# VH-VL binders against Nuclear factor of activated T-cells, cytoplasmic 1 (NFATC1): the designs that were tried, part 1

No score or structure here was measured in a lab: all are predicted.

Target 1, 183 residues: Nuclear factor of activated T-cells, cytoplasmic 1 (NFATC1), of Bos taurus (Bovine) (p98201r389to571)
Amino acid sequence: PSLPALDWQLPSHSGPYELRIEVQPKSHHRAHYETEGSRGAVKASAGGHPSVQLHGYVESEPLTLQLFIGTADDRLLRPHAFYQVHRITGKTVSTASHEAVVCSTKVLEIPLLPENNMRATIDCAGILKLRNSDIELRKGETDIGRKNTRVRLVFRVHIPQPNGRTLSLQVASNPIECSQRSA
Positions, changes and structure headers below are counted from each chain's first letter, unless a header gives other numbers; antibody chains are not in Kabat numbers.
F, E and O are the ipSAE of ESMFold2-Fast, ESMFold2 and OpenDDE, as the mean of both directions, binder to target and target to binder. V2 is 0.75 times the mean of E and O plus 0.25 times the DockQ between their complexes.
[cut] marks letters that were taken out.
The coordinates of atoms that the task and the answers printed are left out; those that the model quotes come from them. Centres of patches stay.

## First folded at step 6 (VH-VL; from m1 with heavy chain W53Y S102Y S105R, light chain R53K)

Design m5
Fold by OpenDDE, look of step 7:
Structure m5 (fold): chain C 183 residues (1-183), chain A 121 residues (1-121), chain B 107 residues (1-107)
Amino acid sequence: as target 1 above (183 residues)
Amino acid sequence: QVQLQESGPGLVKPSETLSLTCTVSGGSISSYYVHWVRQAPGKGLEWLGVIYYSGDTDYNTPFTSRLTISVDTSKNQFSLKLSSVTAADTAVYYCARGGYRYDWRGYFDYWGQGTLVTVSS
Amino acid sequence: EIVLTQSPDFQSVTPKEKVTITCRASQSIGSNIHWYQQKPDQSPKLLIKYASKSFSGIPSRFSGSGSGTDFTLTINSLEAEDAATYYCHQSYSLPWTFGQGTKLEIK
């Protein structure tokens, strides 16, 4: 079965389930260009890293949390054309994660584990800034999002249902300014 | 029915590169998590690494400098390359499926039959 | 890495007996433990996933229990065909690790 497109609007709660950002990211994070080195993972406003939790899930099997970079200032949240999530790699990474691509959007996939109360700490996600010229060339876009430097971390989870369907939830973080150096 | 089958040379000389392939049948590899596990003769199981359906990889720490796992979607095959082998790398090598796209599984539900690789001069 | 320690290393049992194999993790891993059966010259076979869930096609005499650090694989009414080496496996954190194995022989 096909999952909802990334530009679909999804609820943050349904039935007993709620996908919630427990710890919000900082309001500023300096995105890096591909030609530049990574500038590290997005940090939390309260210190540490952002965290997300799925509530109401009682099964013993883990789920996959999806993370992508979305728009902050659009009426409808969608993948940001000029920013992508970037996997932060490190020797100390103990949680499996990987970058997937869904319709030209990078998606970071992170396991949600029941033993952690289906909570994930997002210490592996940076933000990549794409070149305007490249995006315009590839997508035929000229003005949309060119000057939009604000993004949101968008989280999705897909919950298998007994009826064979999939329940999809989404939650977006507070806006992050990516043009300035993070405080 | 999904099947995995390892193949490659059964003998490799020290300092050379061990190359194995895992051929998958009965399913599309583009959605699989595939792991490599080895077992030295008379010993236990050792996790070597994983390749995600995205092509990303994670390796066990001892093998980070020597191990490369890759995928060839056109052939429906995964590959393992282990460089600078020594006698300690003599083992039966398994590829195993560890889940599907959007369905993280922490277990190996299907295994190949395994292929013995002996490192000897 | 998380170390899994199985007990016992070896066990010889009579058919129809109840067998218990334990696996202890060096730290809490919740239910992220899985059990495999490996017969000689065969690849491992998944028995139990996530501590207590039987894999498809596995006889009901196999069961798993435990959480946190202590886990148990139980074979109720052992059959001759159950002679094998059993491994626990954790997927809580990378790198994934296995127990050292428990060899089960049938008298």
Scores: ipSAE 0.438, ipTM 0.819, lowest interface PAE 1.2, mean pLDDT 92
Fold by ESMFold2, look of step 6:
Structure m5 (fold): chain C 183 residues (1-183), chain A 121 residues (1-121), chain B 107 residues (1-107)
Amino acid sequence: as target 1 above (183 residues)
Amino acid sequence: QVQLQESGPGLVKPSETLSLTCTVSGGSISSYYVHWVRQAPGKGLEWLGVIYYSGDTDYNTPFTSRLTISVDTSKNQFSLKLSSVTAADTAVYYCARGGYRYDWRGYFDYWGQGTLVTVSS
Amino acid sequence: EIVLTQSPDFQSVTPKEKVTITCRASQSIGSNIHWYQQKPDQSPKLLIKYASKSFSGIPSRFSGSGSGTDFTLTINSLEAEDAATYYCHQSYSLPWTFGQGTKLEIK
């Protein structure tokens, strides 16, 4: 069976399982444009990087944590039209990851390992501001990307069940302001 | 039975590019994560980098400017290129399977036989 | 970068003795350590995954233990064919690293 679309509303816990953001991102992160160099990975307020943990999972199989950039100001959480996650590499990054594309949205795939207590440090994720030529706008929207600058980190995990079905969980971070202005 | 086989020139001149191929038989490579590891004569093992099924890579820090790992799924092959080589790059080079999409593994369960590359004039 | 330090670098051993090889990580890595055996002119062979889990087909005389920063590989009753170099390997964080190796030779 297919996995839930990225705009489906999913719970952060179900039965014994809970997907939690243990360390929240800073409230500000300067996104980069494709024409400039990377602005680095999203950081946490107290230093370091955000972290995410799946609680209640006792099986021995690894799972994959998905990360995409979602809306902060819409009534419903959905993939952000103007920002996408960007994979960060280099000597400051310790966490394995790779990109996938789901319905035009970039998604990072990150390991959740029983050997790491199903916890991942998110030191591999930056935020890319899309060029105007590369964005799809909702009906009646033009140039609102300059004003729609708040995002959330959105994490998903899909847990296979004994009955062959998949249990899907989602959690979103506190809002992140991506504009260049200092506040 | 999955098998990995390294191939390429055994002798490379200084300042040139070392180029190796890892051919996989006994299975499709479209989902595999493949690592490259080398071993200088009389020395230990050194991790060079990994390529994921998606084509994304991670490289060991000293090699980020010289190393390129790539995949050609139509040929069931992975490639390693190391530019601007010196005598310090003389080693046996291995490709090794780590894991695959949805099966993250921290260990290498299959290794190629290794191929010696000597950098000399 | 996580440094793995093995001890000893070299050991001359006798058949049937119990041999212990240690690996110390420069920071806690949980159980994310793996052990390989490399005989002369051969590729490495996985023995132990995740500190203590034997890989399929590995003789029962090989066992691993430890968590955090201190890990051991034990050969309970050494056989002559066990003369080889042994490496620990961490997969906790990038870049992945190996210990410097421990060479065992038969006296």
Scores: ipSAE 0.653, ipTM 0.863, lowest interface PAE 1.7, mean pLDDT 88

## First folded at step 10 (VH-VL; from q1 with light chain Y50A)

Design q4
Fold by OpenDDE, look of step 10:
Parts: structure tokens; C-alpha cells; sequence
Structure q4 (fold): chain C 183 residues (1-183), chain A 121 residues (1-121), chain B 107 residues (1-107)
């Protein structure tokens, strides 16, 4: 069975499970262009980095947390056309991750381990700004990338069920302004 | 049963690049993590880096500027390149298979037998 | 990085005795630790996963315990074949690190 599309609306709660952002990102993060150097990982408003936890999970098997950049100002949350998640590496990063692409959207995969109470610290995610000219060449794009500079970190987890089905949860962060210098 | 085998020159001169290949047989590794670990003579184990099934990599801090790990899926081989070697890089080098893609616990369940690389003039 | 310190560095024991090897982390790492056995001139072998889960094919005399900063590998009844160096390994955070090793000799 295929997983739900990234533009599908998913709940943050289902049965005993809850996907929750424990620590929110700062309201501002300077996204970088591909021609620029990375400007590091998104930071948390309370210091450190954002964190996410899956509650109610009692199995012994790890899960994969998915992270992608979503819209902040649209009626329905969807992948942002002009911003992508950027994998951060180096000595300042403690969380393992790798990057995947789902329908032209970069998705960062991060471990959720029962050993850590299914909690992940997001110190491995930056934000990449795509060129407007490149995106506008795509037909059907309705975003106004030149004016839409707010994004959300969107987290998904897919939980295998005993009946063979997959339960999918999603939670989105508070909006992040990407055009201004981050504090 | 899956098997890993390291291969490459056993002797490398200082300042040159150490190149090793890890050949995997007996199973597909497309959905597994592969690690490189080394052990200096009479010393402990040191994690060098990992390559994810996506091709992404993470390296231990001391090696970020010198180490490159790559994969050739067509040959089911992994490569390690360590540049600007010194005598301190003399060690037995292991490649090891990690967990399945859904298992993030970063254990090493299958190891190569290791290959000794000596850095000497 | 997280530093793992094992104790003791070396131990000489008699067969059938109980052996305890400890591993202390420089910070809390939950149960994110593995244990390996390495015999002379051999590759390491995975013994314990996630602090307390025995890997397949490992004799029942091997067990792991602990959480937070203090972890223990226990061999309930030592066999001659258990002569080896044992390593703890943390996967709590990058870079992943090993303890310095505990060499176990059999009298």
C-alpha cells in the first residue's frame, strides 16, 4: 500500500497516538539559495533546536520521522513550492538523517527510537529557497513565491498496524519567516 | 548469508590517499546502512562514517575534510577514500553492515574481516 | 562527542565465574548502546543491542542492562571461548563512539 501524498491532510492524533511538536522553531530563519552556503539548522525559540515526539507508541521497533517544508498561509497545508528542507551535516549535528525525494519534494528522514521515548531533536534541517524563475516555469503552480516567504516545518510518521494497515500522522510547526534575518 | 570483504592496497605513502573497496555478497544492501570502522594496532574501535541507502553520508568529526564514502550499486560495492594520510591512519579498516532502513539503531551486525593499511614512507 | 568509559580495562578471570563489565557515558544516552565482542585476529561481533537485547545466536550467558549513563555487560558463567575484548558503542548522537574496550583473559 502506498503512503498518503504530501498534500493530504492528516491528523496529529489517532487512537492512542499523538505526534506533537514539543519545542517550536523560531519565528524567523534565513533560508539560503542553492548558490549560497548553508546557514545552518533551524533553531528553537526556547534555545537549541526544535523537537518532535510520538506519544502512545509502545512497540519496540523504531519509526522514521519525515520532515518537509510546507505552506504557512494557504487554506490547506501542502508542500511549499519555493522552499525545500535542506539536510545539515557536520560537527554541530547530533541527529542522524538522510534525504529522500517524494514527488519533487525533499523529505528529511529522521529516527524515532523507543530508547528515546520516540522523541527527536531536529538539529539537522535547514531551509533552501528555490529560485522563483525556476519554479514559475512549472505549469499549475499557484504559489506566489515572491511574496510567500513564510513556511512551516511539517512532520509525518507512519505507524504500522497489526492489521497490516499504516496509520499516518502529521503535525506542522508555527510559521517561520524565511526572508528576514534570523535572531 | 551476507558477506562483506574489504580490499585495497596494504601500503600507502604519507600525504597520499587511502582507497578501499567493500564488496558485499550474499544479499542486497540497497536498503541497509554501511559503515566504516577502523582499529589502530593494539587500540580500540573508531567509527569513521556511514553511508545511508539514499547515498547520503555522515562522517566522524576528525575526518570530515579527508573522508569520502561512496557506493556503486551496480557492483554492490562501497568505497572509502581517506586523503592526506599520516602514520596515525595506520589501522585495520572494516566495513560493516548496519540495520535495515527502518532500523535506525546503528548497530553493526555483519563485518568484513578487515584489511590492514600501513602508512609508511 | 559522547565519551564512553569502560571498566575495567583488563580482567583475568576463572572459567564459570560471573563477569561484569561496565560502560559509563559522559551524558545520559537512554538505552542507546550496543555491545561487541572481538577475539584476537577477528572482526568484532555484535552481542547486545539497545542495552539489553541479545543479538541472534548469542549465548544466553551474555546479558546487558542499564539506562542513562551506566551500562553493564554480564557474563553469568564464563567460558574459555569468551576470552576477548569487549566494546560498548553508543548511537544516541553523532558521532557514534565506542568505549576504549575491556580485555578479558581466562585463567
Amino acid sequence: as target 1 above (183 residues)
Amino acid sequence: QVQLQESGPGLVKPSETLSLTCTVSGGSISSYYVHWVRQAPGKGLEWLGVIYYSGDTDYNTPFTSRLTISVDTSKNQFSLKLSSVTAADTAVYYCARGGYRSDWRAYFDYWGQGTLVTVSS
Amino acid sequence: EIVLTQSPDFQSVTPKEKVTITCRASQSIGSNIHWYQQKPDQSPKLLIKAASKSFSGIPSRFSGSGSGTDFTLTINSLEAEDAATYYCHQYYSLPWTFGQGTKLEIK
Scores: ipSAE 0.911, ipTM 0.950, lowest interface PAE 0.5, mean pLDDT 94
Fold by ESMFold2, look of step 10:
Structure q4 (fold): chain C 183 residues (1-183), chain A 121 residues (1-121), chain B 107 residues (1-107)
Amino acid sequence: as target 1 above (183 residues)
Amino acid sequence: QVQLQESGPGLVKPSETLSLTCTVSGGSISSYYVHWVRQAPGKGLEWLGVIYYSGDTDYNTPFTSRLTISVDTSKNQFSLKLSSVTAADTAVYYCARGGYRSDWRAYFDYWGQGTLVTVSS
Amino acid sequence: EIVLTQSPDFQSVTPKEKVTITCRASQSIGSNIHWYQQKPDQSPKLLIKAASKSFSGIPSRFSGSGSGTDFTLTINSLEAEDAATYYCHQYYSLPWTFGQGTKLEIK
């Protein structure tokens, strides 16, 4: 409980620091269900993959970029109830990553290295649609997941400060439509 | 002082599974990344894969179908299994510590002593 | 996959010489490289991190330099105990890879 909860609203810049999505994802990505094989990593419109950079960081220590799947259509940005990030591995992935769980939300951890100008290529992230049995519904809700098919990639970084406190930044991508086609 | 020690059979028959254990002493492994590296006789170092503290793995391309790296954090032990071995898998096998949660640099500051595994009939 | 090519493969050296070993990456990798020393029948030992940062306890005669695709390990005033095989290792892109090694022997 030392870091902000995932539903806490955080700025994308503070003081000298700015967390930016340099290359946005495509506006569509067909998520996979748990009963299916993966649909691969989220891609950028012009080919390649999204990229994220922390600007203004001049220290020598590496940091960890967090990625989770957030809402696109809710009043407030929060972890999406119907979609989770999924770690992609294999020959097409060059970026190291591993999963963690934060308050029942999967979070992908990705390196930000001074050697790489604090920039990460997001070639390691897919989107999983949760089964209805795994979804926590708000009271009174009956239409599970079919109308709430838009998400955002949400990135966070936590920067240790000299005073012992941690500065936390967040940025969310453009919306991604995750609908599955009947075919 | 962290120490790593590989153990397992020194002789494995072709087509069988090579199985090794890496035991870590002098510290908890709960935040470390552990790598496996091998060295064929008279040859250079070859990175095989990594296991993160989370249990996630990444494997070198030639090994993705044959290699399994696992961890038992309660015993401070890592395991390597390489299936369907051939004579080409004869090598000294090392485990090495190569990072922790916030340091992704993969520098191997502690190495095991290495164990020779020979694949022959 | 990033290939690291070291030069030379082998060098016979005399004490007190300055020795340089190069490592060339098949693409730009910034400063994402480490150097290791491996003496006969021993495990590798870390010498240099991130191209140029000496690991703790490493003699000052060892230094590293370079960025992008070309990297150099330098041993100023070689000592007999430095007879070993030296490896570069990149951590820019999976899979992590090593150079083929450079063996130094005393004449």
Scores: ipSAE 0.705, ipTM 0.868, lowest interface PAE 1.4, mean pLDDT 88

## First folded at step 12 (VH-VL)

Design t1 (from s5 with heavy chain V34W V50I)
Fold by OpenDDE, fold request of step 13:
Structure t1 (fold): chain C 183 residues (1-183), chain A 121 residues (1-121), chain B 107 residues (1-107)
Amino acid sequence: as target 1 above (183 residues)
Amino acid sequence: QVQLQESGPGLVKPSETLSLTCTVSGGSISSYYWHWVRQAPGKGLEWLGIIYYSGDTDYNTPFTSRLTISVDTSKNQFSLKLSSVTAADTAVYYCARGGYRSDWRAYFDYWGQGTLVTVSS
Amino acid sequence: EIVLTQSPDFQSVTPKEKVTITCRASQSIYSNIHWYQQKPDQSPKLLIKAASKSFSGIPSRFSGSGSGTDFTLTINSLEAEDAATYYCHQYYSLPWTFGQGTKLEIK
């Protein structure tokens, strides 16, 4: 069976499982344009970087944590049309990750390991601002979306079940202000 | 059973680019992580970098400006390019296979035989 | 980067003896460590995954233990074929690193 679409609403709790943001990101993170250099990974309010943990998981198999940039002010959370997650690499990054694209949305895949208590430190994720002119060409995008400079880090995990089904959980961070002047 | 084989020149001049290719047989490159590891003569193992099945890469810190790892799925190969080599880059170079998809444990379960590359004038 | 320090660097032992190799990390890596065996003129081989899980085909005399900063590879009833250099490898954080190796010689 196919995995849920990124605009599907998913719970953070189901049965014994809970996907939780242990450390929240800062309320502000300046996104960068493609023509600019990276501004580094999103930082945590308490110092360091955000962290996520899957609670209640007792299996020995690793899982993949998915991260994408979502809306902060919409009625229903969905991928943000004007912001994308940006993979950060280099000596300042300790967490392995790679990017995937799901329906034109960049998704960062991050390891969840039982030997780490299914916790991940998010030091590999920046925020990319897309040009308004490029996005406005897409059907369904509005001025409200264009003017919205607030985003959320959205985390998903898909847990295989004994019955062959997949249990999907999602949690979103506190809003992040990503104000940036367009060049 | 999967097999890995390194190929490339065994001698490279200083300041030139070291190029190696790992040919994978008995299995597909897709959905696996692939690594390069080297070993200087009489020394230990050093991880150089990884290429994910997405094509993304991570490199060890000393090599971020000199190392490029790429994959050619049509040939079932992945490659290493190390520029501006010096005598310090003389080593046996290994290609290795990592985990499958959600197996993020970054082990090396299959290795090539290794190929010695000597940097000398 | 995380530094792994193995002990001892070298050990000469008699067959049938018990051998213990230690690996200490410069910081906690939980159980994110693998062990490899490399015989002379051969490629390394995976022995232990995630600190304590034996890789397929590995003899039962090999075992791994430990968590946090201190890890141990144990070889019970050493065989002559176990003469090799052993490496620990951490995958807790990038860049991934190896211990300096422990050379095991059989008398």
Scores: ipSAE 0.931, ipTM 0.960, lowest interface PAE 0.4, mean pLDDT 95
Fold by OpenDDE, fold request of step 13:
Structure t1 (fold): chain C 183 residues (1-183), chain A 121 residues (1-121), chain B 107 residues (1-107)
Amino acid sequence: as target 1 above (183 residues)
Amino acid sequence: QVQLQESGPGLVKPSETLSLTCTVSGGSISSYYWHWVRQAPGKGLEWLGIIYYSGDTDYNTPFTSRLTISVDTSKNQFSLKLSSVTAADTAVYYCARGGYRSDWRAYFDYWGQGTLVTVSS
Amino acid sequence: EIVLTQSPDFQSVTPKEKVTITCRASQSIYSNIHWYQQKPDQSPKLLIKAASKSFSGIPSRFSGSGSGTDFTLTINSLEAEDAATYYCHQYYSLPWTFGQGTKLEIK
């Protein structure tokens, strides 16, 4: 069976498991256009970078944390049509990651290691702003979507179960304003 | 029984580009992480970089401007290009295999035999 | 970067003795450390994963322990074939780094 689509609503809690954002991102992070230089990784409100942890996982096998940019103001959370996660690399990045594409959405894959208590520091994720015209032409997005400059960091984890099924969890960060710089 | 084998010139002139290829046999390069590690004569091991199964890469800090790791799935190979070499780049270069998909533990479970590359005029 | 310092740099021991090699990290790396064995003119071989998990095919006399900043590779009963240089390797933070190595000789 395939994994759930990115626009599916998933719980953050299931059985003994809880996917939790331990450290929230700042409320503001200016996204960059593809023609611009990267503005770096999303920072945390308390300093440093956001962090996520999967609680209740007692297995010895690592998992993959998925990160994508989602909507902040829609009734149902979904991938944001006008923003994508941007992989940050370089000497300032300590967390390993690589990029995947799921249903035209960039997804950053990040390690969750039992030896780290299934906690990940998100210092490898920026936010890319896509051109409105391109998105509207391809997907028929509405003006509401175009004008929406708030996003969420959306985290997913898929946990293999003994019965062969996969348990999927999701948690979204607090909203991030991507058009303005914080004072 | 996966096997790795490095290939490339054993001698490179200063300022030129060192190019090596790792040929993987007995298994597909897809879904694994692949690494380059080098060892200067009589010295320890130094991690150079990784290429993820997505094709993305990470490089050790000193090499970010000079190192390029790439993969050729059609040939089941991945390669290293290190530009602007100096005598300090003289070393045995190893290619190595990392984990599988969600195995992020970044161990090197299979190694090539290593190939000595000498940088000299 | 995280610096790994091994101790000792060199050790000469007799067969059947217990050997202990230490690796100290410049900061906590939890248990994100591997151990490798490298014999002369050979490529390194993975011994221990994640501080304490023996890799497939590794003799039971090899074991790893530790967490945080201090880690230990132990050879419970040294065999002549264990003469090699041993390296610790951290994967907690990029860039991944190795210890300087511990050369083990057999008397």
Scores: ipSAE 0.931, ipTM 0.960, lowest interface PAE 0.4, mean pLDDT 95
Fold by ESMFold2, fold request of step 13:
Structure t1 (fold): chain C 183 residues (1-183), chain A 121 residues (1-121), chain B 107 residues (1-107)
Amino acid sequence: as target 1 above (183 residues)
Amino acid sequence: QVQLQESGPGLVKPSETLSLTCTVSGGSISSYYWHWVRQAPGKGLEWLGIIYYSGDTDYNTPFTSRLTISVDTSKNQFSLKLSSVTAADTAVYYCARGGYRSDWRAYFDYWGQGTLVTVSS
Amino acid sequence: EIVLTQSPDFQSVTPKEKVTITCRASQSIYSNIHWYQQKPDQSPKLLIKAASKSFSGIPSRFSGSGSGTDFTLTINSLEAEDAATYYCHQYYSLPWTFGQGTKLEIK
């Protein structure tokens, strides 16, 4: 692929462009297992949902905002081993989205439209706890999974440049605690 | 020249499943968004749903429990199944092409000719 | 769910006249609206994208304007072939919805 790997560290600003989380997620969101029903979309602390905006973009073409679940407790931000983004649909969701998979990580794709001032409301994203067989097979593995329950929402945008190259930006949310014990 | 053509039975019994296929010719089905829209006789247009190039779907609220949209890339076709139909589902059904991937504006640049489906005993 | 209300429902119009069709959204949709033309016994055709951007091959007499909740499709110097039903369509918020339509007939 021509795009940076998901564990590559990227800036939130470059030249005229800045990718910013305008409304942060709340600090707790109970993730669900595949066999459970959905726990709904991640919400913001003051009600509503997180929002993200790309500043400085003056062209007329739509872009795609990517969202994946990243680590909160590692020195470097990388895709989380135990949590994945989960696409939410239904009456409570107004934002179009679809999933992609990049190197075993789910990535939610969301529109950034010039007519919406390059702002997206993230009402279509939940958090799924993976059923890692290693965690369920040994006590030590389940203890590690219980301790590694903090995530961040990680947003990316890729901006085509006049020279044919692509400029990539990334911003990560405040940490989110996903365990049931924190609810 | 891209062309879309709906096909399927014109008469469906109440409580049965309405099944339609849209065949795309003169272009590839891959990497585009695809829609179904219907129009009851003498009435306006109603968006039914979309299938994204990823295989994900979104459906209009009244149809979330009854509607399935799918793609068959090998046949260059996408389809609609609407279960538990009633007379209220009698309409002309259109398939439509949305934008190429990353073109999120949900405009329909190519439409099928439309096919009338009547729901009657 | 966003409701689009068009006005008028029906209009009998004179060739060469300027015609204005309006579309009002139940909440702000910024400029997230398209316009379609549907002639009798035909499928719809895209006219205007994103409130004001003319689609390829559309005659210059068609133009769109508006932002927020109020949008206008204008036909400058109407031609007989423009007899059709016109629909606005919002793509701001799922589910995407159409207006009820405006039918134009030539006098």
Scores: ipSAE 0.801, ipTM 0.905, lowest interface PAE 1.0, mean pLDDT 89
Fold by OpenDDE, look of step 12:
Structure t1 (fold): chain C 183 residues (1-183), chain A 121 residues (1-121), chain B 107 residues (1-107)
Amino acid sequence: as target 1 above (183 residues)
Amino acid sequence: QVQLQESGPGLVKPSETLSLTCTVSGGSISSYYWHWVRQAPGKGLEWLGIIYYSGDTDYNTPFTSRLTISVDTSKNQFSLKLSSVTAADTAVYYCARGGYRSDWRAYFDYWGQGTLVTVSS
Amino acid sequence: EIVLTQSPDFQSVTPKEKVTITCRASQSIYSNIHWYQQKPDQSPKLLIKAASKSFSGIPSRFSGSGSGTDFTLTINSLEAEDAATYYCHQYYSLPWTFGQGTKLEIK
């Protein structure tokens, strides 16, 4: 069985499980163009970095948290066409991660460890702005999308079930304005 | 059973680049995390870096500007390049296997025999 | 970085005795610690995963415990073959670090 597509609407809570953003990101984060270089990781409103936790998980096996950049102003949340998650590395990053691509969307994979109560600190994610000219060449993109500079951090987790199926949860952050400079 | 074997020059001159290769046998290099760890003579263990099965890497802080880890899936190998070496880089270098996919616990369950690299003029 | 401090640095013990090695982290790492054994002229060997889980093929006399900042490796009834240096290893945060090691000699 394949995992749900990134444009699928998923619940944040199912049965005993709840995927929750414990610490929200700041409302502003200056996305960078590929030519500009990284502008660092998204920061939290309360200081530090955003954090996510899976509640109700009692198994001993680790899971993978997926992070991608989603829309903030669309009726249905979907991957944002003009923004992508950017993996941050270096001495300021404490969380392990690696990048994957799912249907042309960058996805950052982050560990969820039972040892850490299935909590992850997101200090490894920046936001990349894609050139409008490149994206406009893709089918289905609109001017409205191009002008939309607000995004959300979207988190997914896939939980194996005893019946062989996979339970998928999703939670999205508060909107982040990416066109303005952030502190 | 999976086996790891380090290979490369045992002697490197100062300011040159130390290059090592880890050959993995008895298993695919794909879908696992791989690490380099070194041990100076008579000293403890030092983690150098990781390469994820995606090809992404993380390096220990002192080595971020000098260390490159890469993978060659066609040869079932991954490599280490450490530039601008000094006598302080003299050590036994180990390659090691980590977890599988979602096993993020960063343990080293299989090790190579280690290879001594001496930095000397 | 997180610093792991082991105690003792060295210990000489008699066979059949109980041995305890401690590892203290500079900050809480929950249970994100592994233990390794390294015999002379050999590569390290994984003993304990995630503070308390014995790795496959490891004798039952080896056990791990602890959480937060204080961790313990216990060898119940030491055998001659257990002469080695033991290392704790944290994977709570990058960069991953090791303790300085505990050398265990058998009388």
Scores: ipSAE 0.923, ipTM 0.956, lowest interface PAE 0.4, mean pLDDT 95

